# Designs tried in a protein design chat: miniprotein binders against Putative pumilio homolog 16 (APUM16). Part 25

Target 1, 332 residues: Putative pumilio homolog 16 (APUM16), of Arabidopsis thaliana (Mouse-ear cress) (q9fie9)
Amino acid sequence: MANNNSFSMSTMFNTIQEILNEEPLTVPSPPSRGGYSLFHIRKAEMDIQRIFNFMTGSEDLKDDISVLDTGTLMWMASLMTSDCDYFMVITTNKNGSKTLQKLMGMSDDMDVFFFEAIMRLFIHVMTDKYASYVTIQGMRVFQQDKRELMYDQILRYACFLAGDQYGCIALNEIITDLDDPYYRDQLLDIVANNALLLSNDAYGNFVVQHVLKLRDSRCTRNIADKLCGYCVELSFKKYGSYIVERLLEAGDVPMATVVLDLLACKTEMLIRLARSEYGNFVVCKALELTNEILTADLFYGLVNRLMPYRHLLHRSPRSKIATILDSMSVPN
Key: E = the ipSAE of ESMFold2; O = the ipSAE of OpenDDE; V2 = 0.75 times the mean of E and O plus 0.25 times the DockQ between their complexes.

## First folded at step 11 (miniprotein)

Design r22 (from r12 with L36M; at its last look DockQ between E and O 0.73; V2 from the best seeds 0.75)
Fold by ESMFold2, look of step 11:
Structure r22 (fold): chain B 332 residues (1-332), chain A 85 residues (1-85)
Amino acid sequence: as target 1 above (332 residues)
Amino acid sequence: SPEEILKRAQELIDKARELMEEARKLLEQGDTEKAMELLREAYDLLYEAWELAYELGDPELIMEAFELMMEVMQLLDEAEKLRKE
């Protein structure tokens, strides 16, 4: 019986609708050092402009963060997190993100500002190329109580993040760094329980591929179980075919699951798969990986099904399978 | 040896970029089947680089390899559309 949790697809859709209704960010780009006009900047805007210049400037000029006094650092943290637009302009800048990461963890009092800003803007931060690494850094350096709240949000939005271009990378980084068994197991279970949906997604497939390479036997078995019966269907598809290849590589049990799925379909379907633009690579990899003494029954199961059609496979521009079959003696 | 791993990942990315450029030329010539073969090879190299980047804990390499893999997927979409035409 699968574990039911509070996060569901309906919750994810509601969250997406809330994001779409938010007002766009409108803040001017920080100028280069010495490039802005003081004539047109109010005093409060001048203070934030100095922070923009410092945070987004060259890394070579920022080696001296450790020499700034605590009062200056606290003032900077307070001001740059005081407005959602300020925080997002800084954190979505490559240098701004890197600089903020250096400030994080220096002081628990300063970290409160960063934590509150991240949580207020969680989805916007997690779906940005650079800002998402600010959240990842927080999970590395914040106090445990803050990190646990962040993990709760990750679990809540895991499937949504997995389907986002940059959210999937951020999620993979979090999966790599998780050392708390409770949160790690729950996150891996969410990925496995949604493996079919994610495997067909343009970005979610990268999360499934990453999790399979972690060598977590329980999670790999769960993914294989959820994809059992779907491996032929997936193998016809651009994204799905890579997932099936990763299953073949993930260990003896997932490899057997894939090959048994291939052998369970009708011969006409297996030959269509072997000649298809994506499925031919899956069949070829299955032959290559099962061509060992311990998996000889799987290997010859495939060979026996494919061999009568060897000449048809030769007519395909993707005839690597036919070459493998040509090198075989027919088992007696 | 982190330095050797970094060098290997960069070599894989460089080779993948070469294959992708060759694939783009083949798509312009209408040779979609050969282009798709090169794109599959490029993806495999990038996937290995992506794994090495995670081993290094190098966010810039992770992102570079990922964005190139996404570009390969876009080129595969283009190749599929040209073939159906």
Scores: ipSAE 0.701, ipTM 0.886, lowest interface PAE 1.3, mean pLDDT 83
Fold by OpenDDE base, look of step 11:
Structure r22 (fold): chain B 332 residues (1-332), chain A 85 residues (1-85)
Amino acid sequence: as target 1 above (332 residues)
Amino acid sequence: SPEEILKRAQELIDKARELMEEARKLLEQGDTEKAMELLREAYDLLYEAWELAYELGDPELIMEAFELMMEVMQLLDEAEKLRKE
């Protein structure tokens, strides 16, 4: 009986609110050992709460940040990054993330605190809806040495991030915004090398679709090569069908790869695909995109294989495949 | 222009939302085939909007399009269940 203690962030928020709403019990003054006076602890606690309110506030924080002196900003950055739980509470907040993004790049000394916090919590930050944009902003504004270390982490965890709900979006944004061809090409190679795995994943498929839209000729070809022989199988699947449609749209070589896979399969399998829930859209898209002079051989290859079985494709009165085939049948 | 791209992306999202709402009504009526066709069309519109959002670098628009694409996938799962019943 594995107690899935799903430590819900809501429980942490409620616990922090409960701790903050607890009236200070008048604990009798412990004897004056030379420690940080209760006054310094209370001041630090008040300062932490003020920082939180500032960072997560809805006010147009642009004017407020501009009024803060560098020493105050450095102190705030130090406090925000001194505790991982506190940093996560700020970074996972919509306004907190936006405020952090504004503070980043203001000074290299401040950026050290943010960079170190991001690196300690890298997966937690990159898999959060709002905190991931703190990393994305860091990739834009941090010094080159910090960005390189962040790229190394992104490369290391690329497949993991691609399979995450928010990590996949963050990864796509990073791939799009990358100014370094060396790191970009490595990310594209990772996506291409794992194209079959990612194309079958609920989130990884969005990374493959996005990368195919970038129209990188090398990457697109590598993805087509990795998916060669699997296009029919993918076309039966919800996510896989969209990958195959994106391959058809990606250029002549990827389109040919898909159509050749469709033509290489058994006739029974092709007809099953054309009648399937998702595969019918793929076969229709393949017919629509190949109905050009330059791809006429591919088009007629599909038409000739499907035409004898057109009567099986009419089950849905809206079968676009049947409509295409009927338009080509010369009236006897 | 960025304003034209944003306008186009919003038009695509608005149209996709209309198709999704029509698909929901069709699912309630038991017309799963037509619902799935509309959901597939909605997804294609959202995909175009999503790519326009990346071109703009608008994180809110990227996330909106993505969340709607995920909602389309959920509605397709519902349609698949209703077809097997």
Scores: ipSAE 0.810, ipTM 0.932, lowest interface PAE 0.7, mean pLDDT 87
ESMFold2 (binder alone), look of step 11: mean pLDDT 89; pTM 0.890

Design r23 (from r12 with M63F; at its last look DockQ between E and O 0.77; V2 from the best seeds 0.77)
Fold by ESMFold2, look of step 11:
Structure r23 (fold): chain B 332 residues (1-332), chain A 85 residues (1-85)
Amino acid sequence: as target 1 above (332 residues)
Amino acid sequence: SPEEILKRAQELIDKARELMEEARKLLEQGDTEKALELLREAYDLLYEAWELAYELGDPELIFEAFELMMEVMQLLDEAEKLRKE
């Protein structure tokens, strides 16, 4: 289906890639126009170095935050956020991130500085191991109007973040914490509507797996619906096979959807899947999970298709399916 | 309780590390079938630990389990390479 929207997902990904490929901002060069300008720049550099050392320092240094007066804390917040490089150096440091999180929520006036810095650098922050937790903390402690703007950004970049090594982790934390039904349902719907794409992605599959573990019946049903007809294809793939296994585990309806997909293909394809590098694990899981009185029709549907090929399955280096079949009564 | 969840997650990670160590040995020996079985089992343990880590809200544990799952994915790629041809 052609996408005629001026702000398509493809266009958004191209724009994001351009942002990520640009050289990071540096501390501005001092102006050449006079000593007054150099004096202010040099003092600010010395002050920011003290703040860097303080923010990234040991746990003992952290005790000093509690004794600082509001004016000092406001000065620190203003200076740390005055330059994109200052903010990123602090927030991409493990201790810097943790210390900044402690400052957040202390004052709505201070939080304005942190919020504005996060929003200016949203993609850079959300794709960093430690800085992303500064954003997550903001979503926990900021005023509601700021949180809503942050949710808007999350929704806008959800698929991009899901495809990023650290973005997927941060996105999952946000999904876990998100208690506003309006934003939560929209985010879950984005994941479900893109489930096939994400399930084939090296990092996006972790978002789909996490969402399935939440046991949200509406979202699980939507994912199963979007993947219906693709379960065999996915089961041949490294990442896709895990998604199918998660669907099998997610409840009776998703399990039935998967098994019916498996049974809908020709026996030749089912046997090829059962002997494949990743698909054999899916077939094994399906047999194990349907081996119950209430799912006997699904179980024997699989057994009846596989049993005539027991010797072939046993000859496979992946003989676990054959062993399972050997342990059962013979279907008729 | 949080203490019981943490203990369970740590036990799952410890077991997964053991399975991964054995899988690496098997890959060096060319036994890709047994290695694949151990790696899939290790992944399942890590997935459970990873979800327990989200339940705890423990970022260090989340990243530990995640990095191990990514390592399993690398080992699966190595197993696939040994089989391809």
Scores: ipSAE 0.746, ipTM 0.906, lowest interface PAE 1.1, mean pLDDT 84
Fold by OpenDDE base, look of step 11:
Structure r23 (fold): chain B 332 residues (1-332), chain A 85 residues (1-85)
Amino acid sequence: as target 1 above (332 residues)
Amino acid sequence: SPEEILKRAQELIDKARELMEEARKLLEQGDTEKALELLREAYDLLYEAWELAYELGDPELIFEAFELMMEVMQLLDEAEKLRKE
């Protein structure tokens, strides 16, 4: 009986709210042992709460940051990054994330604190809706040595991030914003090498779709090569059907790869696909995009295979496939 | 211009929301085939808006489009369930 204590972030939030709402228990004055006076502890607690309120406040923090001296900002950065739980509470807050992004790049000495906190909590930060943008901002404004270390972590965890709800968005942002061709090409190679896995994933499919839209010729070809022989299988699936449509749109080579897979399968399988919930859209898209002079061989290949079975494709009066096929039938 | 891209992205999202709401009504009526067509169209509009949002670098727009695409996927799952019953 393994108690999967799913440590829900909601439980941590409730516990922190409970700690913040606990009236200061009048703890009887412990006897005056060594010099950390209750006054310093209370001052530190008050300072932590003030920092939290400042960081998570809705006010136009731009004016407030400009008034703070460098020593105060360094102290705040040190305090915010001294505790991982406290740092996570700030970074996962919408306003806290935005405030941190404004503080980053102001000073190399301050950026050390933020960098170290991000690196210690890397997966936690990158898989959060708001905290991931703190990392993305760090990739823009940090010194080159810090950015390289962050790239190494992104490369290491790329497939994991691609399969996460917010990590996939952050990864797409990083791929789009990357000014370094070396790291960008490595990320594209990871996506291409794992294209079949990612195309079947609820979140990874968005990374493949985004990368195909970037129209990197090398990456697009590599994805088409990895998905070759799987396009028919993918086209039956909810997520996979969109990947195959994006391949059809990505250029002549990936379009040809998809159509050749459709033409290589058994006639029964092709008709099943054309009648399927998602596959009908893929077959329709393939017909629409190949109905050009330069791809006429691919178009007529599909038409010739589908035409004898057009009567099976008339399930809905809105069958676009049937409409295309009927438009080509010479009136007897 | 960035303003024109933002306007286009918002128009796409607004149209997708209309199609999603129509699809919900069709699912309640048992017209799963027409609902599926509208959901597919809504997704294509949202995908275009999503790519425009990346071009703009607007996180709020990226998340709006993404969350709506995920909602379309949930509605597709509902449509699939209703077709098997």
Scores: ipSAE 0.804, ipTM 0.930, lowest interface PAE 0.7, mean pLDDT 87
ESMFold2 (binder alone), look of step 11: mean pLDDT 89; pTM 0.884

## First folded at step 12 (miniprotein)

Design r24 (from r23 with W50Y; at its last look DockQ between E and O 0.69; V2 from the best seeds 0.74)
Fold by ESMFold2, look of step 12:
Structure r24 (fold): chain B 332 residues (1-332), chain A 85 residues (1-85)
Amino acid sequence: as target 1 above (332 residues)
Amino acid sequence: SPEEILKRAQELIDKARELMEEARKLLEQGDTEKALELLREAYDLLYEAYELAYELGDPELIFEAFELMMEVMQLLDEAEKLRKE
């Protein structure tokens, strides 16, 4: 069996650019049938050129879409989605994306065109800076049956999207919007079950950070459980240190999980962490957040391990830790 | 209000850009330790702006804050290389 043809940004760009560079042909205007029109129709290639110019033009210079004839809007939707290259050139343009988002939700019949184009190109749309917001808008305004199919695709590709520069942003928008427990819990579980891998990823860490900030107690607990035993390792790392800081901030149980991990390692390792490029920030935050009556055992656990070596922490150029320790008097 | 949130996010981004610019100068001078401190401060400001941008539902602000955080990460990598020289 032959593979489904694959979309190419280079091919799409070249096709649209050639059409846009053509000289307009002079053709008599067709008679109007009781409505205003966005374009003067002369030839098929001129029609897509006019739609492209309209869709990608500045928002300040466009007609009010809400008063356009529904026949004109249906014609536009049909033509711009008739070819994958047309759709992608429009949706990857900043203004094209914004204009398309305004058209979505106006008509169920129009939305079928948009939905089918999005689903054909799902990964390419979701990994684009502007086109991904077309998909997000669809999940806000499409009929429920379409939205459910789109969530199924999100669940399928969640880890791939989380590891993409723009996919992680789009995924976080979707996570923020989800109210349906069936899809929400599954998506949050995928993030939590992959928390260690994602926490070490240049883009995936933003997804883990985002879900921790949602303050969903189940998801936070699952992430803390998956990262338990790894907090020292993560704290040495550029991306991982921020995940550990988010756990410290997420509540009493995740904070205790982190601090107990720190206390479980050898004192030599804890001092190395406290002096390290990224780990010093974690240790400092742990001290700051546990310095309360109800967490005094955790606080003094850290202090007692660090205090004998405080002069090594003074030699660190970044040591708020030493300042905290110096402000204290400890029993003999 | 949304207007106050937007103003706060823009102020955070502006301050972070200033810190990043100063950090770049410090890296050229070889003061990598101070540069790292400024870069961590810039990241924290940008992350707050990023959170505010999601609260606003403002994609352009989200991308601005996010892309600047990626630039901070690049500068952190450069600072790490210079320390090992």
Scores: ipSAE 0.728, ipTM 0.893, lowest interface PAE 1.1, mean pLDDT 83
Fold by OpenDDE base, look of step 12:
Structure r24 (fold): chain B 332 residues (1-332), chain A 85 residues (1-85)
Amino acid sequence: as target 1 above (332 residues)
Amino acid sequence: SPEEILKRAQELIDKARELMEEARKLLEQGDTEKALELLREAYDLLYEAYELAYELGDPELIFEAFELMMEVMQLLDEAEKLRKE
């Protein structure tokens, strides 16, 4: 029997308005011994629970934010951000995060509370599934001075965030949403400078893949330069094979970089790669993408090296590499 | 339109799930080669869905695609183990 205590929002609004309209009762100066009265503790606990229920409530309750006066909203923001554990409980909640995102940008005075809380808990917020979107929203709606300070934290922790399960997603979103070329270019430079490390990481590889898909010519070139000489090694690996495929797709320069690495390795290594679990897809993709007039030299370079060993590339009747090679074999 | 993008992303995810289920059956049968092909195709579909989810700004769809890509990676690890045995 789940007691659906449908706390009607109307009762909460009325109670909050009653609390705000209560004239300051001249509470006699409490005696000098710092015992918080049980009453103040209970009122604070009740207010905290009410705020939590409001913030984590269903989406239908969010239309009621428009009915709250600015003073009430500022009071709520102050309470939510006064305790780090309480703020984390709200921000890590799916509905709490969404409600916070709606409250952000309503006023600069309110945004101070949210900004300060995010900055105090920056890594905790950015590495959570739902809380990271509070930061992303702050990067959209906060004043420029606050956004700059947040960018400085993102830059400082970029590699750490890229290696985190949820941080990598948040970082990709931030990179995509960045309208400031100065900060965007710095993030892209960090990704490019750490491309080899990130390409071998379970989560960092998604950041490298994402950045390659943005088709920034400077960043793409820098990544290709950093991965030059490592494309064969990466192509044997689970995550690395996808990075090398994304390089092949990223343009002529990164494609040439990959193919030249494939052509520079020993024949035994190339055949081992073409027969490997992940490397076979990379070699196949390289053949497919280079089979154009403008890249014919790269294509024929691969074909000429693989052709003598085509019989070893027939793993199954469905070997795409073997099919490509056989299509070029003039029947004698 | 956003509705068309969402529809396309869901179609990609549904197809990827089908391929992943077929790949699981193939792994149980010991056909690791065909399973790997399907898992790679599933990953590519999920990545396209992931990009569409970013275009929409839909966090739930981003995470669904991402979590399924991680599941593909786990199935690839299983396939690797079965090949070494």
Scores: ipSAE 0.771, ipTM 0.920, lowest interface PAE 0.7, mean pLDDT 87
ESMFold2 (binder alone), look of step 12: mean pLDDT 88; pTM 0.876

Design r25 (from r23 with L36M; at its last look DockQ between E and O 0.87; V2 from the best seeds 0.79)
Fold by ESMFold2, look of step 12:
Structure r25 (fold): chain B 332 residues (1-332), chain A 85 residues (1-85)
Amino acid sequence: as target 1 above (332 residues)
Amino acid sequence: SPEEILKRAQELIDKARELMEEARKLLEQGDTEKAMELLREAYDLLYEAWELAYELGDPELIFEAFELMMEVMQLLDEAEKLRKE
């Protein structure tokens, strides 16, 4: 029998470990169905250990979740969410996360337990590799009122999550799945308004890159506007150079924004950038992407600034730019 | 189709792994400029695969591509340190 106050994380870990170490040598033979023991579990007689084994066991065992009666499922949900440690042990386990995701959306009353546990532990859940997908599933299957509260929390902590190794991945999943324009636009606006800060962050830059790939014209324009005037500075940096390359690839308007930034700096600075460790890749990509009839003004703008210094660029180990310029030199 | 997207993402990851291994060899030999070029190419392939993985909704593929991109960043740091020596 289980209750909220009778089980500690250390006791639960010890019990789970002993169960995982036992071999299934004495399983009754033959069981008609692999998960039939859960089929007959009564609410009052449920074994906490059996619930943990069920939740963290293989996916084959769980194909029969749909045949469990609502009372049993409700009690399982209540137990799993009754203690923060129980919830975290289950959701941070790969199979536990997947199994919980299958339970979510089956009953609105049951979902209240999952929702409340997620909200109490929001940051801990969202910064875990597996538990974060429980939150993502909730946003897919919960009733609209719960989903709105969850999106409010995402908006509140967006920049913090973007700066976390697993939080940035989860945030990107939410951005990809978000189908409500009201919340989607607000989240994208937060990313765009913080684009310079995020572009300089070890994990936040991946959120900016993901958002640029979505091809949302309003958000891309907003990011380009926020980064306008900073593209040269960013191009000298390891992470920043990738952001500028993504911006060049994001469409004609952001490409023009980047190239105009490059053209606006002093010629000495542009040459330093073209010869630099990371900036040479940006300048080369700008030349390659603008080398078309519709962007000829941008292309020749760059060529005209770089051509007088072609021999300095040829001396550089990063001489792909010089090769492009040489292809435009007239032969004797 | 999802099957075509998965195949393409796997091909991109496989090629990126090859480029990263070649870059590691070049770093040991002191050819940091060529190593950095290969690492930038590997990153571009991984970035494409990573975005395809989001399109698929495949968490394992998302994490594989992401962890490889972080490894590329670490190798770029190594190349930078070697170049300054």
Scores: ipSAE 0.740, ipTM 0.903, lowest interface PAE 1.0, mean pLDDT 83
Fold by OpenDDE base, look of step 12:
Structure r25 (fold): chain B 332 residues (1-332), chain A 85 residues (1-85)
Amino acid sequence: as target 1 above (332 residues)
Amino acid sequence: SPEEILKRAQELIDKARELMEEARKLLEQGDTEKAMELLREAYDLLYEAWELAYELGDPELIFEAFELMMEVMQLLDEAEKLRKE
């Protein structure tokens, strides 16, 4: 028997308005012993629970925010951000995060509370699935001075965030949504400068893949330069093989960088790569993408090196590489 | 349009799920090579859906695609183990 106590929001609003309209009862100065009265603790606990229920309630509560007066919203923002644990409980909740995102940008005075809470809990917020979107929304709607301070934190922790399960997603969102070229370019430079480290990381590889898809010519070139000489090694690895494929797809310069690495390695290494679990897909992709008139030199470079060893590639009856090579062998 | 992008992303995810299910069956049968090929194709579809999700700014779609990409990586690890045995 799930007691659906449908706490009617209208009753909560009326109660909050009643509390705000109660004239400050001149409570006589309690005697100097620092015992918070049980009554003040209970009232604070009730208010905290009411705010929590409002913030984490169903999406139908969207219309109810518009009915709240500015004073009530400021009071709620102050309470939500007064305790770090309480703020984290709200921000890590799916509905709580969504509600906070709606409250952000309503007033600069209210945004001060949210900004300060985010900054105090920056890593905790940015490494959570739902709370990270509160920061992302702040980066959209906060005043420029607050956004700049948030950018400085993102820059400082960029590599750490890139290596986190949810931080990598949040970082990719920020990189995508950044309207400021100065901060965007700095983030792209951090990703490019750490491309080898990130490409070997379980989560950082998604940041490199995403950044390569953005097709920033400077960043793409810088990543290719940092991964130059490592493409063969990366192609043997589960995550690294996808990075190398994304480089092949990123344009002529990064494609040439990959193919030149493949051509520079020892023949035994290239054949081992072409027969390897992940490297076979990379070599196949390189052949497929270079099989064009403008890249014919790269294509024939690969074909000529692989062709003498085609019989070793046929050991997998489904080798796409072998099929490509056989299509190029003129019957003698 | 946003609706067209969402539709395309969902089509990619649905197709990737089909390939992943076929790959699981192939792994049970011991056909690790074909399973890995399908898993790689599934990953490429999910990657396209993931990038479309960022274009839409849809967090739920981003996480769905991302979680499925991680599941593909786990299935690839299973395939690797079966191939060494």
Scores: ipSAE 0.788, ipTM 0.926, lowest interface PAE 0.7, mean pLDDT 87
ESMFold2 (binder alone), look of step 12: mean pLDDT 89; pTM 0.889

